VH-VL binders against Translin-1 (tsn1). Designs and how they scored, part 8

Target 1, 220 residues: Translin-1 (tsn1), of Schizosaccharomyces pombe (q9p7v3)
Amino acid sequence: MNKSIFIQLQDQIDKEHSIREKLTAEVDLLDEKLRVLQLLLANCEQNLENQEEILEALEIIKSKTRGLAELASNFPYYKYNGVWDRSIQKVVYLYLLASWTGRLDKSLRPTYSLLSLSEVGQILQVPVFPEESTFHLSIEQYLHAVLSLCSELARQSVNSVISGNYHIPFEALNTIQKVHSSFQVLSLKNDSLRRHFDGLKYDLKRSEDVVYDLRIHKLV
Key: E = the ipSAE of ESMFold2; O = the ipSAE of OpenDDE; V2 = 0.75 times the mean of E and O plus 0.25 times the DockQ between their complexes.

## First folded at step 1 (VH-VL)

Design r2h (framework fv_regdanvimab)
Fold by ESMFold2-Fast, scan of step 1:
Structure r2h (fold): chain C 220 residues (1-220), chain A 125 residues (1-125), chain B 110 residues (1-110)
Amino acid sequence: as target 1 above (220 residues)
Amino acid sequence: QITLKESGPTLVKPTQTLTLTCSFSGFSLSTSGVGVGWIRQPPGKALEWLALIYWDDDKYHTTSLKTRLTISKDTSKNQVVLTMTNMDPVDTATYYCARESYYLTGSDYYGMDVWGQGTTVTVSS
Amino acid sequence: ELVLTQPPSVSAAPGQKVTISCSGSSSNIGDNYVSWYQQLPGTAPKLLIYDNNKRPSGIPDRFSGSKSGTSATLGITGLQTGDEADYYCGTWDYSLDAGVFGGGTELTVL
């Protein structure tokens, strides 16, 4: 075997490693800001002090997402998309949550409603298109984000009852039911997405149980 | 490489509170779909599931010990902490922490795919 | 016995096939995915099977899983002495809102 062939392979390995490290560094910066926003949105129904901080965090996340998109556009999408896939799912999820809770401009969508993939793309100024060699929001990222939203809404539904807010459980159930119905007509081919969708039935049941308990309490 | 390591006291007196820390590397609890759980195993007995915390701070506890268990995370430190109150000699066991990833795009890891080595906790007077 | 029932022990000779059962109810195995774990003496458990029948990277195809209704089965073909271990099934239980493990099965290779 020619020694120079292995040197060429090592060079390619080193180049790919360098690219992954550069992308990972940008993802880490984005993840830091995602964690901050997630904490701000946890158990937050209408906190006036949080509103300005939430809007600031959303703008930072938008900026960081676009910076990542610009960097990633220099490299093969399908080879490196695994580096940012989960973080972009979380970006979409947190924007969906912020919109659903009424933290974004209500003229885009009413409170307690779901942003479409195209709307998220417009807000983030990131392309939405068939799988290409360039950075874009994927259907799978959006669907994972929607399912994550349903899990969070089921959780917040329980917490809202503890705090005396009985409206949130009904809105959460309505959203989860619509998502569940929509997913049932899809032929899911992604293994991870199928497992995530399988979890939705428990979020739906949890949400139904909260609403059911509120009804039987009213009867007595 | 993904690693988890349990730390805490090896000896606890009855009625005291046990605090165990799981320190991990190679993944983040800020990643959607990722969780860290606690499992224990008394000497010569079966595995017993205790608690789980997900990336979104959603928490689960075994019903038989729910009033005694608290699970929390510090995402910036890559740590998950389990607290168990009112320790009894029957709580003597090896305590494990493990990563759970059910809803992770691009990962084949589901269930508890990476486990710590375990830490032995003896409860005696 | 417990929420998930496994036989306490099973034994076979090298090269033979063994099966280990795990029986539950609709709130656990019936509605959820089943995982299997191998625990060698003195070591932490290792994930052997997830999602009823899938193997993590590095697990040989001698190990297989299946699920029917409220029961799951772990199959081991071409048994080796290094397979002597305790085997646990695990799943989620919706009624308990918690994870559950079986009682474990001790495999002895004669």
Scores: ipSAE 0.000, ipTM 0.437, lowest interface PAE 16.0, mean pLDDT 83

Design t1 (framework fv_tezepelumab)
Fold by ESMFold2-Fast, scan of step 1:
Structure t1 (fold): chain C 220 residues (1-220), chain A 121 residues (1-121), chain B 108 residues (1-108)
Amino acid sequence: as target 1 above (220 residues)
Amino acid sequence: QMQLVESGGGVVQPGRSLRLSCAASGFTFSSYGMHWVRQAPGKGLEWVAVIWYDGSNKHYADSVKGRFTITRDNSKNTLNLQMNSLRAEDTAVYYCARDLGYEYGDAFDIWGQGTMVTVSS
Amino acid sequence: SYVLTQPPSVSVAPGQTARITCGGNNIGSKSVHWYQQKPGQAPVLVVYDDSDRPSWIPERFSGSNSGNTATLTISRGEAGDEADYYCQVWDSSSDHVVFGGGTKLTVL
């Protein structure tokens, strides 16, 4: 009798493992495309060839995210969301970065502005509010993505000065300041998000230092 | 070239004090959080302490809290670790390391070569 | 306190894939970083924030993190990959950095 109960538990373990393997396979395919897009966006320089590759990568990522959402909707959300959470954060982040830099073919926002959580959901064709057993874009995923964007903008500010582009640092600082101000009014309940937000002050400082140096050296 | 160079290690008796320094070059030191990490002979990595970019916040491993003090001088690009009430178990190679920032989740991208601290009688 | 568990050793044949695990309670909610350390040398960051890679690290190195297990994957193993590998997280509840015990990778 006891052994029959353990055999049933083993069946559940095997079933859950099989589900995780299926989800992980889809996540791996998505991650491959995310790595490609991240490398393309890391160049900071815009050209026609790179632009076409970026648009193609974004469309593929949207398609892969949609496929993951369809697969995941067959299983309990809170039991398996850990399998895709970080990859979806990166999807949101790269779409925010592509939009901010003016690389999206169909952007809902001007260059140097942030897509809202709802706008990202519309673009990716995934829900943005929690519903039981439904794949959705979370507030936490969006906020992590926004913070990741700020760190990338601070990095790009340094690199843009090296390349002789003095406009990007000002736009980056404006964005980081707005994000920092907005986060100050939030009561963050998630420990990883609080830690990530604590890092924002360093990105703000880096961005401020770049702009300060440009002004004192009369480069702007 | 980004570099961290530790100094101040040596042999010291239990109960005494020792001060380690880490000189940073090749990057804007004042923009990064800094850590001390140690490794006892033949053992794994053990985190010791962190200090934020402006010195405003610090955290310590429980094994060193109350005995070690982490400080920095941004004008001199120097990180320091004041080690008081040293114990035999503090014997280790001490590395200073640069924090990539909280977005990277406290990853250490630049490490010094380490300085050996031996606590024995 | 928070604990990360790694197997003490892992072996891989040249050209094959090595997988080094890092176990921790709800580790999927944390950012995991991986370091390579060769004898007599300082550690080198090989993977950060679960799956991102420094520009100087080959694409053969990759990472994943979900549930209670993070994994460092080294594809097409080479003799030069022999080293100790450490996983690392920030534990926000204690404000501490936590390292795993380390895994010695041997390429046979």
Scores: ipSAE 0.000, ipTM 0.461, lowest interface PAE 12.3, mean pLDDT 84

Design t1b (framework fv_tezepelumab)
Fold by ESMFold2-Fast, scan of step 1:
Structure t1b (fold): chain C 220 residues (1-220), chain A 118 residues (1-118), chain B 108 residues (1-108)
Amino acid sequence: as target 1 above (220 residues)
Amino acid sequence: QMQLVESGGGVVQPGRSLRLSCAASGFTFSSYGMHWVRQAPGKGLEWVAVIWYDGSNKHYADSVKGRFTITRDNSKNTLNLQMNSLRAEDTAVYYCARGPYYDAFDIWGQGTMVTVSS
Amino acid sequence: SYVLTQPPSVSVAPGQTARITCGGNNIGSKSVHWYQQKPGQAPVLVVYDDSDRPSWIPERFSGSNSGNTATLTISRGEAGDEADYYCQVWDSSSDHVVFGGGTKLTVL
């Protein structure tokens, strides 16, 4: 029976709870701006007038992500990464989407391609190497983001046809096919990632069907 | 008019090789996954192989893996199936089919008969 | 390996509805496609994605898929519907396309 040990354990519990609450508060602020950017990017092919709002949202998200990284760097990464993992996946996803659609900068020039994990890290000014004690973008976060991008591109392909834009479906199909090809050669060890990847076949199918319909009707 | 035309079928002895070709027209061949499906006389449909739109990935039925090779030439709009170490069990009509990777086949060729007999 | 089970034969009277089943473990979570094959001819896609039809296929052809059974329904059967019918899925665990054994439809 040692009473001082239990007092030390309670102090440690309180300290960890305080850290999680601080991290959660920063994540909540980031999530708020991620919701705004996601809505702005959902209609980007049809609305160039929102470009200034998109650029502003991207800069705020970058700033908030760096702030979270600075705060998190004071604590063990693997103990607290669950607090921000989903939100950082969404940061990567939205930057991939903004780059693909041409909304990442004032040039309005679509890339129709994927930013690499290293490129995202450089843009966000966040490390991409998995060191135990440092905040970093993980391979798993990037792969989840890429899969989320494919789902969104398949969705936007349907909407772009309705609006009379027949170019987007071909670029989306090309991107989704390349992602599907690349994932097949990966040896995935993460159950969550494997489940997310299982959904990719439906995004590929939706994208193929859109392009098929356009060609059957000789619209392209 | 979208169509697939197969060629290269014939009678061949066990252990020999045969190359099937499929010529595509009327659609952008380079945008679609392509399959080979076979049917033994009086039997059902059996999937053989698939190749992705750019040739970057391929899958084979276990019964043909290591013996058959699927390839495509997008510049010539052709799909090929190289069949090595042929067995009596490979006797079938071979169909070329267009489909999104692992899904529905909306365009089929007329088929080419491969008979493996000694 | 994943297996699709079809009845070997189904009979329908002219003008009546034919139902051809395709059984598979948790098949309702998969997309099922149906093909019609007449003697000496290549298969023709009649239903895809469980219930969708190609534009060239009559509305008499429909499909459903839930639980462990997918069904191809042919309303107002006619002599021209006599054929072998095959169901097909993609098995994600093996990355293989799987066909059912086929069902011979006879219109009597």
Scores: ipSAE 0.000, ipTM 0.418, lowest interface PAE 18.2, mean pLDDT 84

Design t1c (framework fv_tezepelumab)
Fold by ESMFold2-Fast, scan of step 1:
Structure t1c (fold): chain C 220 residues (1-220), chain A 119 residues (1-119), chain B 108 residues (1-108)
Amino acid sequence: as target 1 above (220 residues)
Amino acid sequence: QMQLVESGGGVVQPGRSLRLSCAASGFTFSSYGMHWVRQAPGKGLEWVAVIWYDGSNKHYADSVKGRFTITRDNSKNTLNLQMNSLRAEDTAVYYCARESYWGSAFDIWGQGTMVTVSS
Amino acid sequence: SYVLTQPPSVSVAPGQTARITCGGNNIGSKSVHWYQQKPGQAPVLVVYDDSDRPSWIPERFSGSNSGNTATLTISRGEAGDEADYYCQVWDSSSDHVVFGGGTKLTVL
């Protein structure tokens, strides 16, 4: 009796560990590709010198994300979502950044546009708004990604001025202002999301200061 | 310019087979999911099948599942649809369509090829 | 199976606004795409992701999607807008593409 129950418990522990290890391996491969894309998107400047590499990286990330989704759909979502949550937030964030910088197919998607949660879901071909035991993109992942985008846009605004590009700060400020206004109508129930949103006021201030400095010095 | 050109359509008897092909040019074929969509004479659009960019995943409409097989050859920029056990209800213009990179919309369509299944 | 419902026909006078609806259960949670098809021609994408337009489509075409209804709006209707219009979604629960039945738009 005692031996049987401990054997069952050990089996469950081993099974869960094996699943977590397999999921972590897929996430590590995805993370490697996310790091590559993030480096390619380090500047907001419009150019074509690395465009094909960016499109290739996006397609690889789409493929890896769908592969992870297929694997993860065999297991309880809420038990294992901690393994991929941060990486999926970064997938969404990088697609938002690629879209905003005009790196997705420019003939179909305008520069400085913000992809919706549904649009990201369709691109990645994964569900949004959860079904039982189905891998899905969460509202929280999308909102975290939008906030991360604003932080990156504020950072790139400073760098673009150093490089002599005075257009990017205005587009960044416009986007950050719209996101800030939109978030204020939301009733956030998630503590980490509320803390992340609290950071948006500093990104907005930084972006405003960049534009203010440009106007004071008559550079714009 | 980006193009999709279908071929292989024709008149065929019920129970026979046909193979449709779609030749892609002007874009990186291997980076896009591809679909087949059909339209019976005077009727609406009906989705048939999808194949992912690398051929790793495929989905079919319930009406054709088990009878049709979608394949692709990225080295030749071609998409194929093998249609077995054809029925009168399969009579339609068959379109090859590219899934857009930023979503599930079909941004490029071929001109279509007519398949007529009749006795 | 997920189903999209469109009216079979809509009429509009030249210069007036046409509205074509696409009904679906909780369709506001899905991305809706719209296609224009003229006789003997392949469909052409006119609106994607609820409200965005391809660069080749005039600004007169717009879209919205909320609750159980998506709408394609064509402002300042022209004779050249006469066509069949289809809405489309990807149903992630079934991994299927779903088209509406189509709406014939007549101008005049």
Scores: ipSAE 0.000, ipTM 0.418, lowest interface PAE 18.1, mean pLDDT 84

Design t1d (from t1 with heavy chain L100Y G101F Y102S E103G Y104L G105Y D106E; framework fv_tezepelumab; at its last look DockQ between E and O 0.44; V2 from the best seeds 0.00; counts 0 for: pae E 16.8 > 2)
Fold by OpenDDE, look of step 2:
Structure t1d (fold): chain C 220 residues (1-220), chain A 121 residues (1-121), chain B 108 residues (1-108)
Amino acid sequence: as target 1 above (220 residues)
Amino acid sequence: QMQLVESGGGVVQPGRSLRLSCAASGFTFSSYGMHWVRQAPGKGLEWVAVIWYDGSNKHYADSVKGRFTITRDNSKNTLNLQMNSLRAEDTAVYYCARDYFSGLYEAFDIWGQGTMVTVSS
Amino acid sequence: SYVLTQPPSVSVAPGQTARITCGGNNIGSKSVHWYQQKPGQAPVLVVYDDSDRPSWIPERFSGSNSGNTATLTISRGEAGDEADYYCQVWDSSSDHVVFGGGTKLTVL
């Protein structure tokens, strides 16, 4: 048996490992910044107090995402996308949330509206789904992000009531309803996405209940 | 103010059945998925089952699948766990927990105090 | 089945930072939640979605998750932090909630 074959295989394994390490390092840096922005966006009512910090965090995340995209573009997407999928999904999610809450450039979309995948790509200056061989924002990442947004909106709707921001639950419900209706026409092939979508019913019900409570108390 | 209270625990022989209940208060019970989690004496946490907010979906741990049934009555703000064919390894404190769905996956933000189930001959 | 691995115990001096790890295959692609459990008490959610914190949980508690390791960080450790800590994820492949084995944190 020619041992040289196995040596070559080991070399390939080592190379792949090295690539994954490099990508992971970039993703780790990105994740650190994502945590910062997530904290800043934790409450919709904080719109005026930390806007500068939010904008700064958004720019940093944009930069880190672009850096990752550049690095990742050197390698087959399908082989390594597992390294960054969740992080990129979170990037998209946070940008959706920032835009929805009016923390992003309002010229792109009005407050309480949903950015499209193309718009997110434009904002981040990264490719979206047409280039499947290299780094891109995928449809699946976007759909996950949208569902994550709905979960967050449901959560913040409750908190907003406590803070006396009674318009937020209504807007949240409206968005979640639209997302729910839109997803009904999709043929989801991804198990993870289907599971995540199943959770949307939960969020929708929560939001409906919050709005219902507000109505019965004549707060809206 | 939000509270979960388990009941129905006790000592039973192997092969017997037991029904646990969890009473919810202080929140809109029908809006939340609910879980059962158990903890054997001196051991870690083990997930048992989940039921969706409207009962439309259920999942079970492999260790209890086919023996345990999770149900809920939203009109009474109650979660139940029917435990059949009990085994010694089912001995544990059983917690009910409220599902908090954020992001991609579930977390448990409200827990009951737990009810002890002992299966022994 | 998906498995989460925690060290059985971690010790930290008062005022120092404790780090509790949770290992899992590609756990960075999952949302990790952390629970604190004191003797004779029910678990308490301290961190969710990797790094989010309930408002009633002190800022000393933080979380991170990347690669194959999630980490709960407790800064300025105090005696009251002594407890068992569990990481938790949802495994979409099996439709199971999965807990780590738990870590006993000692503050001495």
Scores: ipSAE 0.006, ipTM 0.520, lowest interface PAE 10.2, mean pLDDT 89
Fold by ESMFold2, look of step 2:
Structure t1d (fold): chain C 220 residues (1-220), chain A 121 residues (1-121), chain B 108 residues (1-108)
Amino acid sequence: as target 1 above (220 residues)
Amino acid sequence: QMQLVESGGGVVQPGRSLRLSCAASGFTFSSYGMHWVRQAPGKGLEWVAVIWYDGSNKHYADSVKGRFTITRDNSKNTLNLQMNSLRAEDTAVYYCARDYFSGLYEAFDIWGQGTMVTVSS
Amino acid sequence: SYVLTQPPSVSVAPGQTARITCGGNNIGSKSVHWYQQKPGQAPVLVVYDDSDRPSWIPERFSGSNSGNTATLTISRGEAGDEADYYCQVWDSSSDHVVFGGGTKLTVL
């Protein structure tokens, strides 16, 4: 065997490992901020006092996402996108949740609606369409984020009854129902995405049960 | 307080049958998928079976398919595992576990204490 | 069928950082969950969905998942962290849940 060939292969392996380490370090820093925002949004219906903390976390996450996008654009997208794929799904998910709950800005007015992929891209200042071979938000990332939003809405629906906020279960059910019907027209080829969608029926059932219980106990 | 309690373990001879039960309390049982996971003495965790929240879908590990049947009774908050044609390799602690279904993951957030099944001559 | 590979054991001194790996083909496309099991006890979920932590689990437990490797990281290792650790995924092609073989963590 030719030792020069193996040294050249090892140099390529080392370079790719170094690139992945750089990208992973930035993703780890982003993930730390995602955990903070996720905690803040988990109980935000009961705590209007935390809005400035939420807005600060959103800005930090936006800044770190754009920093990651700039770093990642120095490298082939599809070779390294696995490094940030899950973290970017969570970025999108938390922005969807912030918008739905009214925490995306100072208005504190829930939209009870989904931001589109295009709207998320505009807010984060990140490209959203595959014509760009550089860093971008993928359709699969967005679809996973929408499904994760539904799971969280079902959970918050249950908790909102305990806190006395009886309109959230109806808005959650409405959103989950719309997502369910919209996803049925999609061709889901990704097995992770298909498994995720198959689980939506559990979120729908949980949300339906909460609404039903409120009606039969005459709380609404 | 959310709790899962297994029962029905014991010592049986190869080829015999045994039925395990899991009693759930402290949460809405009918909203969650449920699993059986086993662990042979000194060995690692091995998934056995799943049943969806409404009982409509079931899946089994290849090692037990055709011999074990997972069922649930949502009116009694119970999960069951019927184990037929038992073999020595089925000897294990059997856990029931709740599947927490939150979109991107199928994680087991609540486990029972386990019940021991010993298959020996 | 889908296979998860873990080292049989990992040893760290108190205060050191432990890293437990879980190898699998294209595991970065899957959601990885981690369980801690102490002798005679049922498993306890410590990390889910690659990097999320139940609220009762200390911040020194963290996770990552990329490419063909998921990693559980335990910073500032304590004697109380001695346990077996299992990674777990769901494999959509077989509709099976798969566990890794487990890693025994010792804190000397």
Scores: ipSAE 0.000, ipTM 0.453, lowest interface PAE 16.8, mean pLDDT 85
Fold by ESMFold2-Fast, scan of step 1:
Structure t1d (fold): chain C 220 residues (1-220), chain A 121 residues (1-121), chain B 108 residues (1-108)
Amino acid sequence: as target 1 above (220 residues)
Amino acid sequence: QMQLVESGGGVVQPGRSLRLSCAASGFTFSSYGMHWVRQAPGKGLEWVAVIWYDGSNKHYADSVKGRFTITRDNSKNTLNLQMNSLRAEDTAVYYCARDYFSGLYEAFDIWGQGTMVTVSS
Amino acid sequence: SYVLTQPPSVSVAPGQTARITCGGNNIGSKSVHWYQQKPGQAPVLVVYDDSDRPSWIPERFSGSNSGNTATLTISRGEAGDEADYYCQVWDSSSDHVVFGGGTKLTVL
C-alpha cells in the first residue's frame, strides 16, 4: 500500500488541477471574445458597417491570445496544450476569415488571400515551428482552421448572392478548390484532421452549386 | 448571443397534424444546416430530420419518413417541421439544433429549449 | 441499421474518474460526439470529433475513439457532472444521425 506514495501523487494531481484551472479561466475569457467576433464576421459580406467593431474584436483577441501564451509558457506545452488547442484553432480561423474578407489592414494582404501559418504567427506575435516546446501555433491548428474557413466560405457564398455580390462565390470556390488540391498531396498523420478534411468535399459541392446557379443565370 | 426558440407544441389526437417552428437569432441562419431531434418522456435522444442551409437537401429518420416534412424560411430565420398522421409514439420534446462546421460531421453546437408534443386521445 | 451501445449507468465517487463507453462496429472510422443532458434541460455538446472540446467545457472532459469503442472520460468527478450522457455519429451509409441509448452518471 504505502500511503506516503499516494499522498505525493495527490499533491501532484492538485498542482496540475490548479494549473489547468488557471489556463481554463484564461481560455474562457478568450472564448467569450471569439464568439463576439464570429457573430460580427457571419454577415461580413452583407454589411460592412461593423468594420470598427471587427477591428476592435480582432485586437482584443490578439491581446487575449498573447496573455494566454504568456501564462502557458510557464508550463509544459504538450502536457497542457489540450486546454487551449480548440480555442487557438478558432483564433487562427477567425483571423483567416477576417483577412480573406478584406477586414484586416489591406496594405499587408489583398482580399481573398489565404494567410500562411507564419503570417498568422507574425500577426498574433506568437511562435510557429519552434525548436523548443514553448507555446506556439501548430501545423494541425492551422490546417483545421483552413478547413473551417472553407466551410464558412461555402456557407457565405449563398448570402453574398442575395446581397448582389457575385464575386464572393467565385472567389470562395477558387479558394476551396486550391485548399482541396493542396490537401490531396499531404500525408495526414492525424485521424481528427483526416476526418475534418473528408468534410471538405461537401463544402466544395456547396460552393460549386452556387457558382453553377450563377452561370446558369449568366451572372458570372 | 446565439439562440434557438421552438414553438407550436401541444396536445393533439392521433391521426392529426401539428406544425413546429424554430426561431433563430444571433447567427447567420441561412449559412447553417438545421436538425430536429426529439426525446420521449424518460427516454433517449432520437434524431428526426435535417435540412441543408439552402433547403435543397433533406434527410429523415425512417420512423417519420412520409409523415413529417422539414422546411425553412431563410428570410425569416425560421425552421419548420410539419408533422402529419401523428401517432402516440411521436410524443416527445422536440428540439431544433444547429449543425456545426463541415456539415453533419462536427455535431450540434446550439440547441433550443424544446417544445412538448403530446399525442393522446 | 447502425447501432451505438452505451452502458445504462455509471457511478463514481467524488474526485474519481468516470469513463463512459460507446460501442459501434468500426466506430473508430467515424467522428463521435458527446452530449450532456441534465433533467429538464436541453443537451449540451461536451466533446466533438472524438476528442475536441468546446470552449465552454472544462478540461476535465476528454474523449477518445479507436476500433469498436469510443470513450468519454470525466476526471475529478463532481456532483455537477450528474447527468445523462449520449454519444452520436453520422452514418454515411444510411444518411442518418445515430445516438447511443444514453448513460446516467451518478456521483456518490
Scores: ipSAE 0.000, ipTM 0.421, lowest interface PAE 17.4, mean pLDDT 83
ESMFold2 (binder alone), look of step 2: mean pLDDT 93; pTM 0.955

Design t1e (framework fv_tezepelumab)
Fold by ESMFold2-Fast, scan of step 1:
Structure t1e (fold): chain C 220 residues (1-220), chain A 122 residues (1-122), chain B 108 residues (1-108)
Amino acid sequence: as target 1 above (220 residues)
Amino acid sequence: QMQLVESGGGVVQPGRSLRLSCAASGFTFSSYGMHWVRQAPGKGLEWVAVIWYDGSNKHYADSVKGRFTITRDNSKNTLNLQMNSLRAEDTAVYYCARSQYDLWSGYTFDIWGQGTMVTVSS
Amino acid sequence: SYVLTQPPSVSVAPGQTARITCGGNNIGSKSVHWYQQKPGQAPVLVVYDDSDRPSWIPERFSGSNSGNTATLTISRGEAGDEADYYCQVWDSSSDHVVFGGGTKLTVL
């Protein structure tokens, strides 16, 4: 008699597994394109030699993100968001990096500025307002992406000095300082986000040290 | 109140140059992207060029790229269009326009000048 | 390059509804703006973001946008509505503005 209950439970397990497999397959395709764009953006230089490739990669990522959103919208957001959370954080991060370096769309924002969560949502054509059953960008995904941007800017500041570019460190420091100030007014409830934020103090220190070294050597 | 006034139009021979100016008043000029839009006699509107609020970026229609240069002077509230290597097909009324910008909607032109006529002929 | 297609002319009887279309590939995914231009005058914004209108534009003007067609609707047509009407979109990938060819509205 209880066999029918176990059959229903197994059916539910199989359905959820099938859904996760479909979502994971879509995420894997997105991750492949994210790796390509990350390599194209590995340099902060305002060099336009690979601009067409970057714009093409951004459009493909937008398309793949839309495809994932359409598929995911058929299922409960909070039950399955763990499947795509990290990849969507990376989508947001790469769009923030492309915008900051002036490679996205220059009519959108000036170089060295930060896209808002709402702006990223409009670019990707996905909601930013939480709805129980709707695929959306979360505040946590955006904040993780902003912190990842700061780490990358600190890293590229060191590299830019080696290549003789002394402007990038100043812009990076300005951005990291603004992010640090903004985060100090937030009450973070997510352990992962708090750990990520703890890293920001080191990115800030590294960025400050680079700028300080440039000033004492009068490479202003 | 809010106004855009174009000047510098006239009759010019093919292959020569002409400089258009647009004087802005009644709003914070340095906060807005500015555009040039032209209209040939009896024809439709054709977008020419944009310059961002701080002058950091510029884009041109393919038909004028390499020949026209858009510039601005935020200290004087003035927009300029330097037109080189003029052709008969450049004959048009040239409008200066202010854009409202939204990330999703792009440029929406809410303020237009009255236009200045450029005639490229013998 | 992205292209917008408008009929060259539309006629409407006084008091009747005029509909001016703007065709574009997947235009429903873009925001469409509409401008009115009377002879010898600069264009005037009449509808923006598909269906919104400036406070100084009468409620007779409305817009819609879905699929491959955006439409400007002018209810209770008046002689004063005679003008050329242009649709416009922004192509973010090229930072280019695209205008339709224009439609001449005649109120007979």
Scores: ipSAE 0.000, ipTM 0.412, lowest interface PAE 18.0, mean pLDDT 84

